# Ledger of designs, part 22: miniprotein binders against q56419

Target 1, 326 residues: q56419
Amino acid sequence: MEGRTLEEVQEEVFKRHGVLVPKKELEDLAKALEEAGLLLTEKVEARLKEEEEKLKRERPMRLAGLSYPEGEREARAFLEAFRASYPGEGEEARVLLMPHLEPSRVPEVYGAALAALEKTPPPERIYLVGVAHRPLKEKAAALPVPFQTPFGPALPDLPALQALDALLPFELFNTPLAFREEHSLELPLFFLKGRFPEARVLPLLVARRSPELGEALKVVLRDFPGLLVLAVDLSHVGPRFGDTPLTRTLAEEARRRDLGFLERLAEGEPEAALAFLGANPTRIDGVEVVASLLPLLRERKGKVLAHRLDLEAPTLSAVGAGTLVL
Below, E stands for the ipSAE of ESMFold2; O stands for the ipSAE of OpenDDE; V2 stands for 0.75 times the mean of E and O plus 0.25 times the DockQ between their complexes.

## First folded at step 9 (miniprotein)

Design q6 (at its last look DockQ between E and O 0.05; V2 from the best seeds 0.00; counts 0 for: pae O 12.2 > 1.5, pTM O .642 < .8, other shape alone 4.003 > 2.5, SAP 75.847 > 70, placed apart)
Fold by OpenDDE base, look of step 9:
Structure q6 (fold): chain B 326 residues (1-326), chain A 85 residues (1-85)
Amino acid sequence: as target 1 above (326 residues)
Amino acid sequence: SPEALEFLKMLIEWLKRAIAEAKKALKEGDPEKLEEALKELERLAEGLFKAVLLAKGDPEALKKLAREIEKLKEEIEKLKKELEK
């Protein structure tokens, strides 16, 4: 806010859109924007610095009470309900692709992930690779601290993280603030921690394709075996993402791309999956993650357990979500 | 990217609509609609934040976005002051 008052914003919003935004909401938004680092005020910088210092110790829950229950008992009931939403049986996963979309939008897709986890022996560690929805200093990053969950803290595997860092041509432990609000890790981690309470976690974010990450992880996985989880969404179509309102044709194209991508991954052909998308006109979220993890996905055969293209009616937009085991 | 900027513009438009709906709900005395509109506002604010962050990959787009956000903040601050009257 370069010198404009919330009142001026309210007035301008009212003038432009015929909507009088309550001052409190504007304050809350300004505060949220400020807290989000959109307002680089001295106060924001100080707060960001404080948050960065806190992230040296732990990553607190941000979506507890919003996307999932904060209380452990309620969280367990939540897991059970999501599992129940998927009528099928899972398969053992060595690699699990699952969504990071708001769980309530695609319950059966998360249910399919839980079904797969039921058939998976408890891993010593989980390599949780999410999508960076915030800029990273490097192509990828890790946060080597406990992540809070309703089931207790997900503890980092420091030896495996250090081994990974040592093999990368860049500093892995970069951009801690990118993890603060990153739902692509928090939401999947809820389900993973609930199923495997004793597993250590490697929370990883990918901003840009990093072939180095996949090669390094392949080496690390030899000495530090574990479950690889790709926490990725699929197509993003409609006005929210720069398209026209969702039509039958656009939805069918999104589904075609999502399923064609997942099926090729299920065949152990991740390069073919990427090639199939071409310029990725439906904006499959997981492309950079998959492109980074090619060495780990090659020749692994698996199964698509679930897929959904979920309509966000207020925006006439849709997001694809899927669950794949390898 | 031009796409990120366009997405940001769209998020701003949606945020404006969500604010309108929240105001309408408040005026109508409908707490359920108000809660829904506030949730949508929170979601859109988060989306806007994400879009701003995605735009940070382009310094010029970031500067433009920062200016628009600054403008929006000014507008929000103005709205806050008007509601305190």
Scores: ipSAE 0.005, ipTM 0.211, lowest interface PAE 12.2, mean pLDDT 83
Fold by ESMFold2, look of step 9:
Structure q6 (fold): chain B 326 residues (1-326), chain A 85 residues (1-85)
Amino acid sequence: as target 1 above (326 residues)
Amino acid sequence: SPEALEFLKMLIEWLKRAIAEAKKALKEGDPEKLEEALKELERLAEGLFKAVLLAKGDPEALKKLAREIEKLKEEIEKLKKELEK
């Protein structure tokens, strides 16, 4: 705690301030942040540097024992159970859209992804594109290190990552700490590594749409062929996300938006999919990834294999998840 | 915790107000004094960026804060470039 609680700092800040600016207000904000340990002191900076150095060597499992089993044998049984939750057949994927939502909430959606992987020849590498839930210094980032899984480490494709970095107008390896707890990579990776244990991985995050990323990836994929995975969730509706409590009409709109988006992607029309959403009123979080990857999605036809809008009863909210092959 | 995330939200809104006031002052104010203020705002934004990077809590709430702080850093950079003109 270091001698003061956050509540004590908050109360002091409120007592001193009614309206900002002048310069004294900035000095008081800086002082409050420093007292809360939020400004970079030498000790905080040293701690950050230590965590960054660890992440430059490997990215450890954070969700083993929470979202999936820690042991390899149990993890394989887990995969089999998830595949069994989707009784249908998949199709070969050159591009796979799959969720990053907690697996137990949408087991048949992950099962559909496994069904698609069964029909997909083992790729040399997987371009795994998730959604940054922490801030990035640039629009997108990668972390070129092994990601640990119960099935062994998922090794980075360093030549492909270096080629990608060279084509971008910004440093690709820019925010290692953003990967430390990023579930949008870890959860899909568990399923992908379990099915394709020999594939290397390009672990990528998008914060904000980057047309440059899509153009660069189109070039890199030509020279380094592989499976492109969009690890994204769909609608986010309800009070947890800033809405009134979930109603039947809001849930029906969210489902319509999810399916309309996926169906237009399945027709090879990613621009139409984005236009269909307009201002994105149900907060489909795949939008920034799709908008970044347009050159890779155009004219690729495919099929929606599964969808669920999953209810969070305690929060009166819902999240959509789907599986699409292209 | 939820309280820590709400505190970060409050600090980000405070920074947002400070940037808005700096923008108004640029139309009417002293460029040299405002250059120092913008550098201070940049330092504070970087601190909040790191705080959100390290925060624990709901990933969806953190994503919203992340996008806000990213936008604020861009706004500060725009203002610094405008002041140099």
Scores: ipSAE 0.750, ipTM 0.898, lowest interface PAE 0.8, mean pLDDT 87
ESMFold2 (binder alone), look of step 9: mean pLDDT 80; pTM 0.726

## First folded at step 10 (miniprotein)

Design s1 (at its last look DockQ between E and O 0.03; V2 from the best seeds 0.00; counts 0 for: pae E 6.8 > 1.5, pTM E .619 < .8, other shape alone 3.079 > 2.5, SAP 71.746 > 70, placed apart)
Fold by ESMFold2, look of step 10:
Structure s1 (fold): chain B 326 residues (1-326), chain A 85 residues (1-85)
Amino acid sequence: as target 1 above (326 residues)
Amino acid sequence: SPEALEFLKLFIEYLKRAIAEVKKALKEGDPEKLEEALKELEREVEGLFKAVLLAKGDPEALKKLAREIEKLKEEIEKLKKELEK
């Protein structure tokens, strides 16, 4: 005869008797747990303050060994594999729209970006504009420090960043912690630094549309010419994003919205692209960036090089990604 | 049942001791002991959560208790993320 485990006995006791707990004991426990949570919060806040001080000096790689290789040799092979995933030729870009979705999910979309970079003269600097996934203190932010990559540090263009800051009605260097885990800069930067190892970078995040950012950037780009990169994803549909289960109809609508948006941008009509989305029912990720950068996108004609709406099978959801040159 | 209430009180006391071990490991700066303490704390929190789901009593007090347990789980996850290497 075999004995039962303590856990099995405890579960049977609770099941049979129903654990009746007086209201005061429940309230006392809730208070004790709240106090414990506050103490843990103090330690988290102290650690975040330490991380903020580190970010004032450099931004380390967070995704090496996860999304891309840590070693330079392996990283170059990785770039070549992604370029090979897009067998077409690129076109010269003054403005490049590329994704920040996990690279292995959309290899040909990143490959198309690499193809465009092959046709693009090496810029002195890259204006890299991503999407803030953590709150910013202002509508937009920058972090004026080296960003580490397997190809060496991507150095900030301090004069251009200072010029941009001076033209904005808010302090540009406002939320260092928002950059700590921000993949919308790190993932595109890997590809950009690999192809343009000498280019300096303006690492920018948009949380909320900022017309003043676009107007300021238009002025700064005249004095500090460079490549403008919009590092944005497109539609987000399905249960992970608050929809009913993903259907073929929803997926087709997402593709239609993605391509219609990109095509109108390619026509040099960014206001029309935004209007086409209306209430943005498929949650295209790049709308706040595009809305901020209207002065830089108007009248720039170009081409959509690649698009994919990539299925997340475990969540029955999908995310769109595209490559656009202007 | 008085027996069931005593078990719940024991789980609460054990949870408080697990939190104290996390604080001790943070003070000593021992990353291996901190990771072990956090894993033990998570196990105790999950056990308590399961026990509370089986509990009977004032509905509003039970809902408040469940919310505090969820908040504690979230704070533990934040601390774990800060300590990832």
Scores: ipSAE 0.019, ipTM 0.512, lowest interface PAE 6.8, mean pLDDT 83
Fold by OpenDDE base, look of step 10:
Structure s1 (fold): chain B 326 residues (1-326), chain A 85 residues (1-85)
Amino acid sequence: as target 1 above (326 residues)
Amino acid sequence: SPEALEFLKLFIEYLKRAIAEVKKALKEGDPEKLEEALKELEREVEGLFKAVLLAKGDPEALKKLAREIEKLKEEIEKLKKELEK
């Protein structure tokens, strides 16, 4: 793609695939790709560089006014409404597993997370481990910059991040662009910052299982204690994910997998939780995160506070979400 | 856009075929030409990597593309190791 004209791309796709993508569709695609910054034109490279340079200073909100309110007053009301959606009481968390799904889809699951946070003493720092929905250069990454929220910036814990980097066999501070629009950090961070405004944050992404990350974090947590948050969704079933439309049988299997996974985590047996999933036929999202954090999850007993399999009716697909405290 | 994601999928399939051709050529071909071909594939995969980083769309679709990119990188690294032998 570097330096190739749309015509060259068209010709190459045609030569290699025998498919003549209409020039208009290629133009629309190129425009969409250019608008999306996907065409490695000099212009797109310049934009990429500009976006990377911006991410050296801060990570701006991307979902404010969409998934949550931009204004602080409205954002506080949003938190209160979500907390109210969960009728139960929380438990103190040393480890919190919570969703990163669109909050409006699973309000009571986020409410359960807020309930747990109410029972949790304010941490000095939060280790926020999300799922990379974009590729990373390494198995995991961190972005050591302020993350903007309606409650002010979530400031990075630079000393703890540096300590973590020093213990990893790879460069932790890689692929800053993967964080630009990563909702698996942004959405949980809204709730976490709203509850713990003074906590520093370590924003981490996992693309692939990294046992080294868990071992390194176990050491870092001794010198830099804090709350560990796993921002993960559970099963993904239905046509959007390659299955048939949601049926009772498929939903029951998704719930069985989700609950069986969470229950084994709650018993302090994360290896048993992973083994229970096998090939992960319902595509539990958090597998790579849990597999990376095994040393931190072992022998910790806890409680499942909430679970929901949420139907997306337009696609007849469903996503599982849960809240677990350890 | 849905169109952008579809294009990226097609490009991945293209790269898979290109890798398969290089694998075939490795058994039959000139090591220097193969090294150049692998360097080209690495550049193309890097382009794809950057494209997916900037892409807008369904997060799960993007995650799937990310996994496919990782597989492409792994296959290229295997080919490099075979060429060094």
Scores: ipSAE 0.746, ipTM 0.896, lowest interface PAE 0.6, mean pLDDT 89
ESMFold2 (binder alone), look of step 10: mean pLDDT 71; pTM 0.594

Design s2 (at its last look DockQ between E and O 0.50; V2 from the best seeds 0.67)
Fold by ESMFold2, look of step 10:
Structure s2 (fold): chain B 326 residues (1-326), chain A 85 residues (1-85)
Amino acid sequence: as target 1 above (326 residues)
Amino acid sequence: SPEALEFLKLFIEYLKREIAEVKKALKEGDPEKLEEKLKELERLVEGLFKAVLLAKGDPEALKKLAREIEKLKEEIEKLKKELEK
C-alpha cells in the first residue's frame, strides 16, 4: 500500500472483493472494506496535509480549459457569448439566484444572470453561497483565500469573513479540502468576477441547512453590504438520481416544481417556497441554501428571468437551472 | 473512479449495519466493549470522510456520499452520548 494513492488502494480493494467474491457472505465483504478504510499510510496523510496547506494560501482554477477558457482574452469573449445567449433585459439584483450546472448546458440561464449583473451597481463584495459536494465538518464553511480566475484573483473579504465567523456557534473555516474541487463556487465565480472585477468575495458552502448562518449573515450584511448570490441548481430527476428513466410526466413535474419554487421566492415567500416542495420529490438542489438564508429572503420580491430543465441523454436524466433576481 | 465510488457506497452500507448493531446492544451489551467498537467506528467514518474529500468522480454522486457520511457521524455522536450515561 506504500507508494499508492488512496484512490488506487480503493480501486484495488473493490476489484479484488467485487470480482473474487460475488456471492460471498456480506459480512466477509464488509470486513474487507472496513480494513481498506484503515489503509491511510504516512504517504497519504502527508499528501492530505500538503494539499490542505496549499488551500490555506490560495484556491487555484480547476475547471479552466474544461468549463471555461483559461486565457483572459478568451474568457472575456466567453462572457460576451453567454450574455448574447439571453436576448432579454435583466433587473437590478440585491439577491441573485443562479446555477452552478456546467455552463454549456444552460447558456441562456447564465446569460440571464449576466443581464442582471449588467443592471446591478458594482458591489464592494459578493456573498457567494454554493452547495458542498464534499462533506463538511460543520453545516457550513468558508475558505478565506484568493480564488484564481482568468480575470485575476478574486480576493476574500477578510473583515466580513471574520465578522461572520465570530457570530457563528461553530468555526467557519473548518474544511479547506472541501473547496479543492468545488464547482458550485468556481463556475458562478467566473461570471461574477468577470463582471465585477473589483468586488471581494465571501466564498461560502452549505452542506446542511443552518438557521444560524442566515441570522449571522443578516447581521454581517448590515455592516458589510454587498450582493448575495445563491449558486444553486434545481430539480434532479431520472436514473442518475434514483428514479426510473425520465418520462414526459416526470419532466413536467420537475418543471412545475422548479417554477413553483422560484415563483414563490420571487413573491418574497421563502417559507411558502419550501412548503410547496414538501418532501422535495424532485430533489431541488437549492433547498438547503434557501432554508439557511430565510431571514435574507423574506419579503424581498423580484422576478424569474430564466429557467431550463436540461436533459442528460446518456443518463436519461435531467437537471433544472434558473435565474432569479430579488 | 467509478470503482472507487462503488467501494465507498459498499463501505457506507457496512458502517450502517455496524452502527445499527451497537444501537441494538446499548441496553444489554457490555459498555466497555461497546466503547471500543464505537471508537473504531468513529475512526473508520473519519477515514471515509477524508477519502471522499480526496476522491475524484461525479460531483452529484460524491454529494450523495457526503450526506450519508454526515449522517453516520451524527449517529456515532448520538451513540457516544447515550453510552456516557
Scores: ipSAE 0.755, ipTM 0.899, lowest interface PAE 0.9, mean pLDDT 87
Fold by OpenDDE base, look of step 10:
Structure s2 (fold): chain B 326 residues (1-326), chain A 85 residues (1-85)
Amino acid sequence: as target 1 above (326 residues)
Amino acid sequence: SPEALEFLKLFIEYLKREIAEVKKALKEGDPEKLEEKLKELERLVEGLFKAVLLAKGDPEALKKLAREIEKLKEEIEKLKKELEK
């Protein structure tokens, strides 16, 4: 929206919707939009360009000091505490499904992921597939730059990323701004980099199911072997997600769907896992990722190591998280 | 801010209405006015796309907006293909 004043936007909204948004609310909104870089003012466009240019070089930490410690020493202590929260032993992973939820909400689920990583030989590279919480230009995207972590930068595997791009019918290196604040990569990457400091990373986001991605990755993995990580959450239920407040019945249904999904994946039947969810009434987050990676999940047997449905008490809502090894 | 997300939701609902009007007009047979209107809608959806990329808020709320934007883009592309016929 080049050059339109807040008043022009107000008038247009009023003219079109019959709703007079109070000028103060519009100002607050414009300010919020400007602060959010949402007002396509020259200033916002300049900021967008600047942020895009920064992302050509590196992806800085956004959640350091919030979700995890910024300092390396404190970050190592954080990893040890999370590992200690899971009393079990892990198994070797060729495929790891783990959460991207705020770590403090589901520490034992992250602990289970760390336990699996302890039994996993250090990979040369990690294919980290997250969920796009922002729109992508294509069904999937990658950012071929270093991701900052308290343990140093996670370096991209450029040869493997290029091989993947060459096999896709769309441009893989799209929508760099979608990675800027994407926690579905940043949070898992903290744990992965802490455990495997020398591993290169392929940071991938999925917005919509892309069967082409799974087929391409299957080919790339032959020449560029590595650990596949699905960074996905499970059910999202309660008022934040459009349901009634969490009840015993709703929680039981969420758990049933989460566990039923994970168990079918553990049996090497990803199509059965998707079919089991149907219309996905409890809004399992990882559906589009799993649907994209079917060729890599078929016939792989594994084990569910952890599951939790975590209550967010202020909103009476809950999110499911799980750790699965294949 | 919660206000920014609410505005983005309202803007999506606006764009849905505009697309519905274009669909109606397409059935009524005025193609030239429709091409200009589709170009405008594309610009607005691109603006919305950029806005949601920069927006701060609940990730699940942003994800929902992202999916709505994808649907808007798909609807516009369908309308473009229908106009080319």
Scores: ipSAE 0.698, ipTM 0.884, lowest interface PAE 0.6, mean pLDDT 89
ESMFold2 (binder alone), look of step 10: mean pLDDT 81; pTM 0.762

Design s3 (at its last look DockQ between E and O 0.02; V2 from the best seeds 0.00; counts 0 for: pTM E .784 < .8, other shape alone 3.729 > 2.5, SAP 86.467 > 70, placed apart)
Fold by OpenDDE base, look of step 10:
Structure s3 (fold): chain B 326 residues (1-326), chain A 85 residues (1-85)
Amino acid sequence: as target 1 above (326 residues)
Amino acid sequence: SPLALEFLKLFIEYLKRAIAEVKEALKEGDPEKLEEALKELERQVEGLFKAVLLAKGDPEALKKLAREIEKLKEEIEKLKKELEK
């Protein structure tokens, strides 16, 4: 946006939408964009640099008091309530697939993840692989700093992160700003840190499928054993995602895709799971993560513990969430 | 926040057009001018990249923007390779 005048933006909006946005609204938008850090002004660049420098030290909570409680006592009560929402028992996990959707939307799915964690011996480290909802410079990235949680900081496993970086054909420690507000790590980390307070964490994001990541992690896991967590959502259907309003037929197709994906993963056939989705018409979120981690998912049998397609009524849209142990 | 996302979408569409114009100009244009134009596009895409990193809004909308940015980068890299031939 450097160099475009508000007038050029106004003209472009007019050309595209046939709407003349008042200059005042453009000024307000520019101000909002500046306040949002979207206008690459010197001020915004300085702020970006400041935020990057902060992220060299720690990743602060962004969703505390919104998605989960900030206080430790209240956070523990929150965990207990979520665990109580799932009436079943868990199984020991070597690999855990769990959602990163807003916890209040799918409490029993998070409850199933907690049930699995109850049956899992405390790992020395957790490989937490989330979905990048922001652009990365590389296919994948890591942030080698403490992540704040109500249970104290989740400390990075620097030796394991360094070993991983050394095996990748690209710089692993890229795009720190992508982690700043990434909920796909923050939300699952709340549950993981609450259950395993002493575990170190490798916070990883995947933007695009990276077979190299899976191969590198397979080697690293030999020397640095730990729990692998895939923090992924499933189908995204309805108007928010470019479909018609949710119908019975659309919901049934979303469930079929979600369950068919999870079941094939549970059978130890991750390539079959990906093939089953084809063009991914219901937009399963975790595809790039699973595609990156194939070497770690092959031949591992497990169990689907929970699944939900959650309706967002205001938009008549739905998101799938599931919990799988391997 | 919704306005910011719409603005980012409009900027992506602008960049798509600008890339298409450069692609057409590669057939008949001055290589030095084209190199300069590609450098400017890279700068603009980097600006867009930074803007999306800082943007607030629907995560799925942001993810879509991220993918569009990746496509823009790939297209620019293809044009660079074509210009080197």
Scores: ipSAE 0.707, ipTM 0.885, lowest interface PAE 0.6, mean pLDDT 89
Fold by ESMFold2, look of step 10:
Formats: sequence, structure tokens, C-alpha cells
Structure s3 (fold): chain B 326 residues (1-326), chain A 85 residues (1-85)
Amino acid sequence: as target 1 above (326 residues)
Amino acid sequence: SPLALEFLKLFIEYLKRAIAEVKEALKEGDPEKLEEALKELERQVEGLFKAVLLAKGDPEALKKLAREIEKLKEEIEKLKKELEK
């Protein structure tokens, strides 16, 4: 209407007429595109190789300035604000279940975790077990390098990691790139490092349930005592996760599944907690971690300190998060 | 028609220039120039895809070209995502 671009004119001409293109020209063009594609593939592979080599030395912050402040002073104030969002008292934890959901979405749930840490003597090390969001080469993995935080590097507990690796039927240090963007470790670690700045860390990911991991960790924890942290989220419901739009009924069911799961864990009944979920219709995120760690959860009684099913109005979806001490 | 053939030749010329720009950006190692070159290549590849839907010629050559177009679009997207990180 107000003039047309060259592209628009070209498209109209092509639509009205059809163009016979010589076979050789089509083949030459396809070859040129193929060669260009190979160069781009090589560039991507080179970048990933470079990133993998960096991850063998350290794991840098990826969410500073996005999910938490980059500077230490601001990060400390951030922790204090989160603790203040939970007015209750904590309880000493040998095992702590806490979320990895974006902290601003569930501030009181992270606050409850901080309250529990206030009651927990500083451990020598923290077994931080998250959920792999990228494929692992094995059922579980670790990355034995410092993880950067605003509070300084969280140093790996190399002797404990090596002991764990020796007890598993697979190489534990198997997928460095899976840790590159793994928020299920980075977000909880921010809170844990802020409260226990001297603790070393075993940064662990579970992709698929591994009874071998739980048995090995039971042995390692005996010889290398520390705080076990399950960094997991709960229900995932709504269209973003393949459901119908969130209704009050679906939200109430997700809440019931979350709390029923947590309460059975709090009674020292992890098998019952898993059985309660059945086919896991609300997609509780922590199932593979809990199923891996059964030997460490049996007969440990404790308390659910907080829970929230956080609503995502734009997507008509929700994610549950909770804090449990055992 | 003669007009359609002339416009096709222009599409091919712009695409070849876009490929050359990406090759030069890769050689220079400048991420900003590479992002700009990839955006231009993506535009030209999409234009070629539209033209292939209307083109006549050897069926096997057209099928091969369509496959290479789709592969290149995928590689462009992969690299763009990595450059954002």
C-alpha cells in the first residue's frame, strides 16, 4: 500500500509465475548451503569444547544479576530479606529438602530453609543433590570443581567425591556440560554458601533413579559426615507442562500431592511417599532424587516447614516448592 | 517468465553474499559481526525456502535443496543460541 519492499515484489512474482531452475544450479546451491552448515556446526562444537574445558576448572555463576545479586554485600542483604519472609522458627536438619525454583517466586520457602540452617551446626561438607535438566551419560553425575558464588567459591570435597566415585558402578565425573546451566545446584547453593561459607560441597545431579547412588552415599556419609540437601521442586501443573489450564481443582490436587508427599517423607516413609504419587500425575520433580536416596531417608522423622504452589498467571500453570527437615 | 527468472537470480546473489559475510565473520572471530551476519543469512535462507516452494526443476535436486535449507536453518539457530549465552 505505502510502497513495497524488493522482497515483497519478488515474492509476488514468484507466486504468480513459477521458475524453472537448471539442475546444476540447484545442486550447486545445495552444496553451498551444506558447506555453510558444516562451518556453523564446527563453530558450535568448538564453543562447547571450550566451555567443557573451562568447566573442568571451575563452574562460574550463570544467574548472578538475574536470580540473585552479583555483589557480596547485596547478596548478604538478599539472604536477610529471604529469611525475614519466613517468620517461623527452624529446626536442626541432618537432611534438608529445599526448592530450586526461582527464589523470588517462593521467598518464604527459601526463608524456611534459612531458618533450618540457623538451627543446624555448620557442617564440614554439604551433599547437594539436584535434578539434571540436561541429559547425563549415566544415572547421576558430579562436577569436582569450585562453584563460584557471590560469597566466594564453594570448594569441592574431593576426598568424599573420590570415595563416592570409587563405590559406583559408573564414572561419577561423566558429563561436565550438564552442569553449565544447571540451576538446581546454583540456586540452592547461593543460600547454602551464604549460611555455611566454610563448608565444602559435593555437587551431585540425578537424571534417573539410582539405588547404587543411595547405597554409596550411605557409606560415604558415615566416613564423611555432612548435611544432605535434596534440591528439588514439587508439582508442575498446567499448559506449560502439558496439562489443561490451571483450575482450582487442579491446583488443590497439586497442593494435596505435594503435602502428602512431604508429610510421608517427614514420617520416615519414603517408599510410601513415592507410592502416594502413583503415576505422578502432577509431575513432582523430586521423585528420581528421593527414589535414589531411599537408604538415607528411611526412618528419619522430621517436619514440613513451608510449602507454596506458585501460580504463573500468564501461562495458567503452577509449580510447587517446599521445605522439609529430617 | 523472464521477470521471475531475473528475480530468482537476485535471490541467489543475495544468499551468496550472506554466506560470504558469515564466512568472513567466522574468519575475523568477532562475535558481534557473526551475530549480524547470521541474522542476514537467516533472512536470505527463509526467502530461498519460500522460493523453493514455487520453483520448478529436477525433483531430486529440489528435494536435496529443501533438506539443506532446513539443516542450515537449524544450525543457524543453534549457533545463535550459543552466542546468547
Scores: ipSAE 0.534, ipTM 0.883, lowest interface PAE 1.1, mean pLDDT 90
ESMFold2 (binder alone), look of step 10: mean pLDDT 82; pTM 0.765

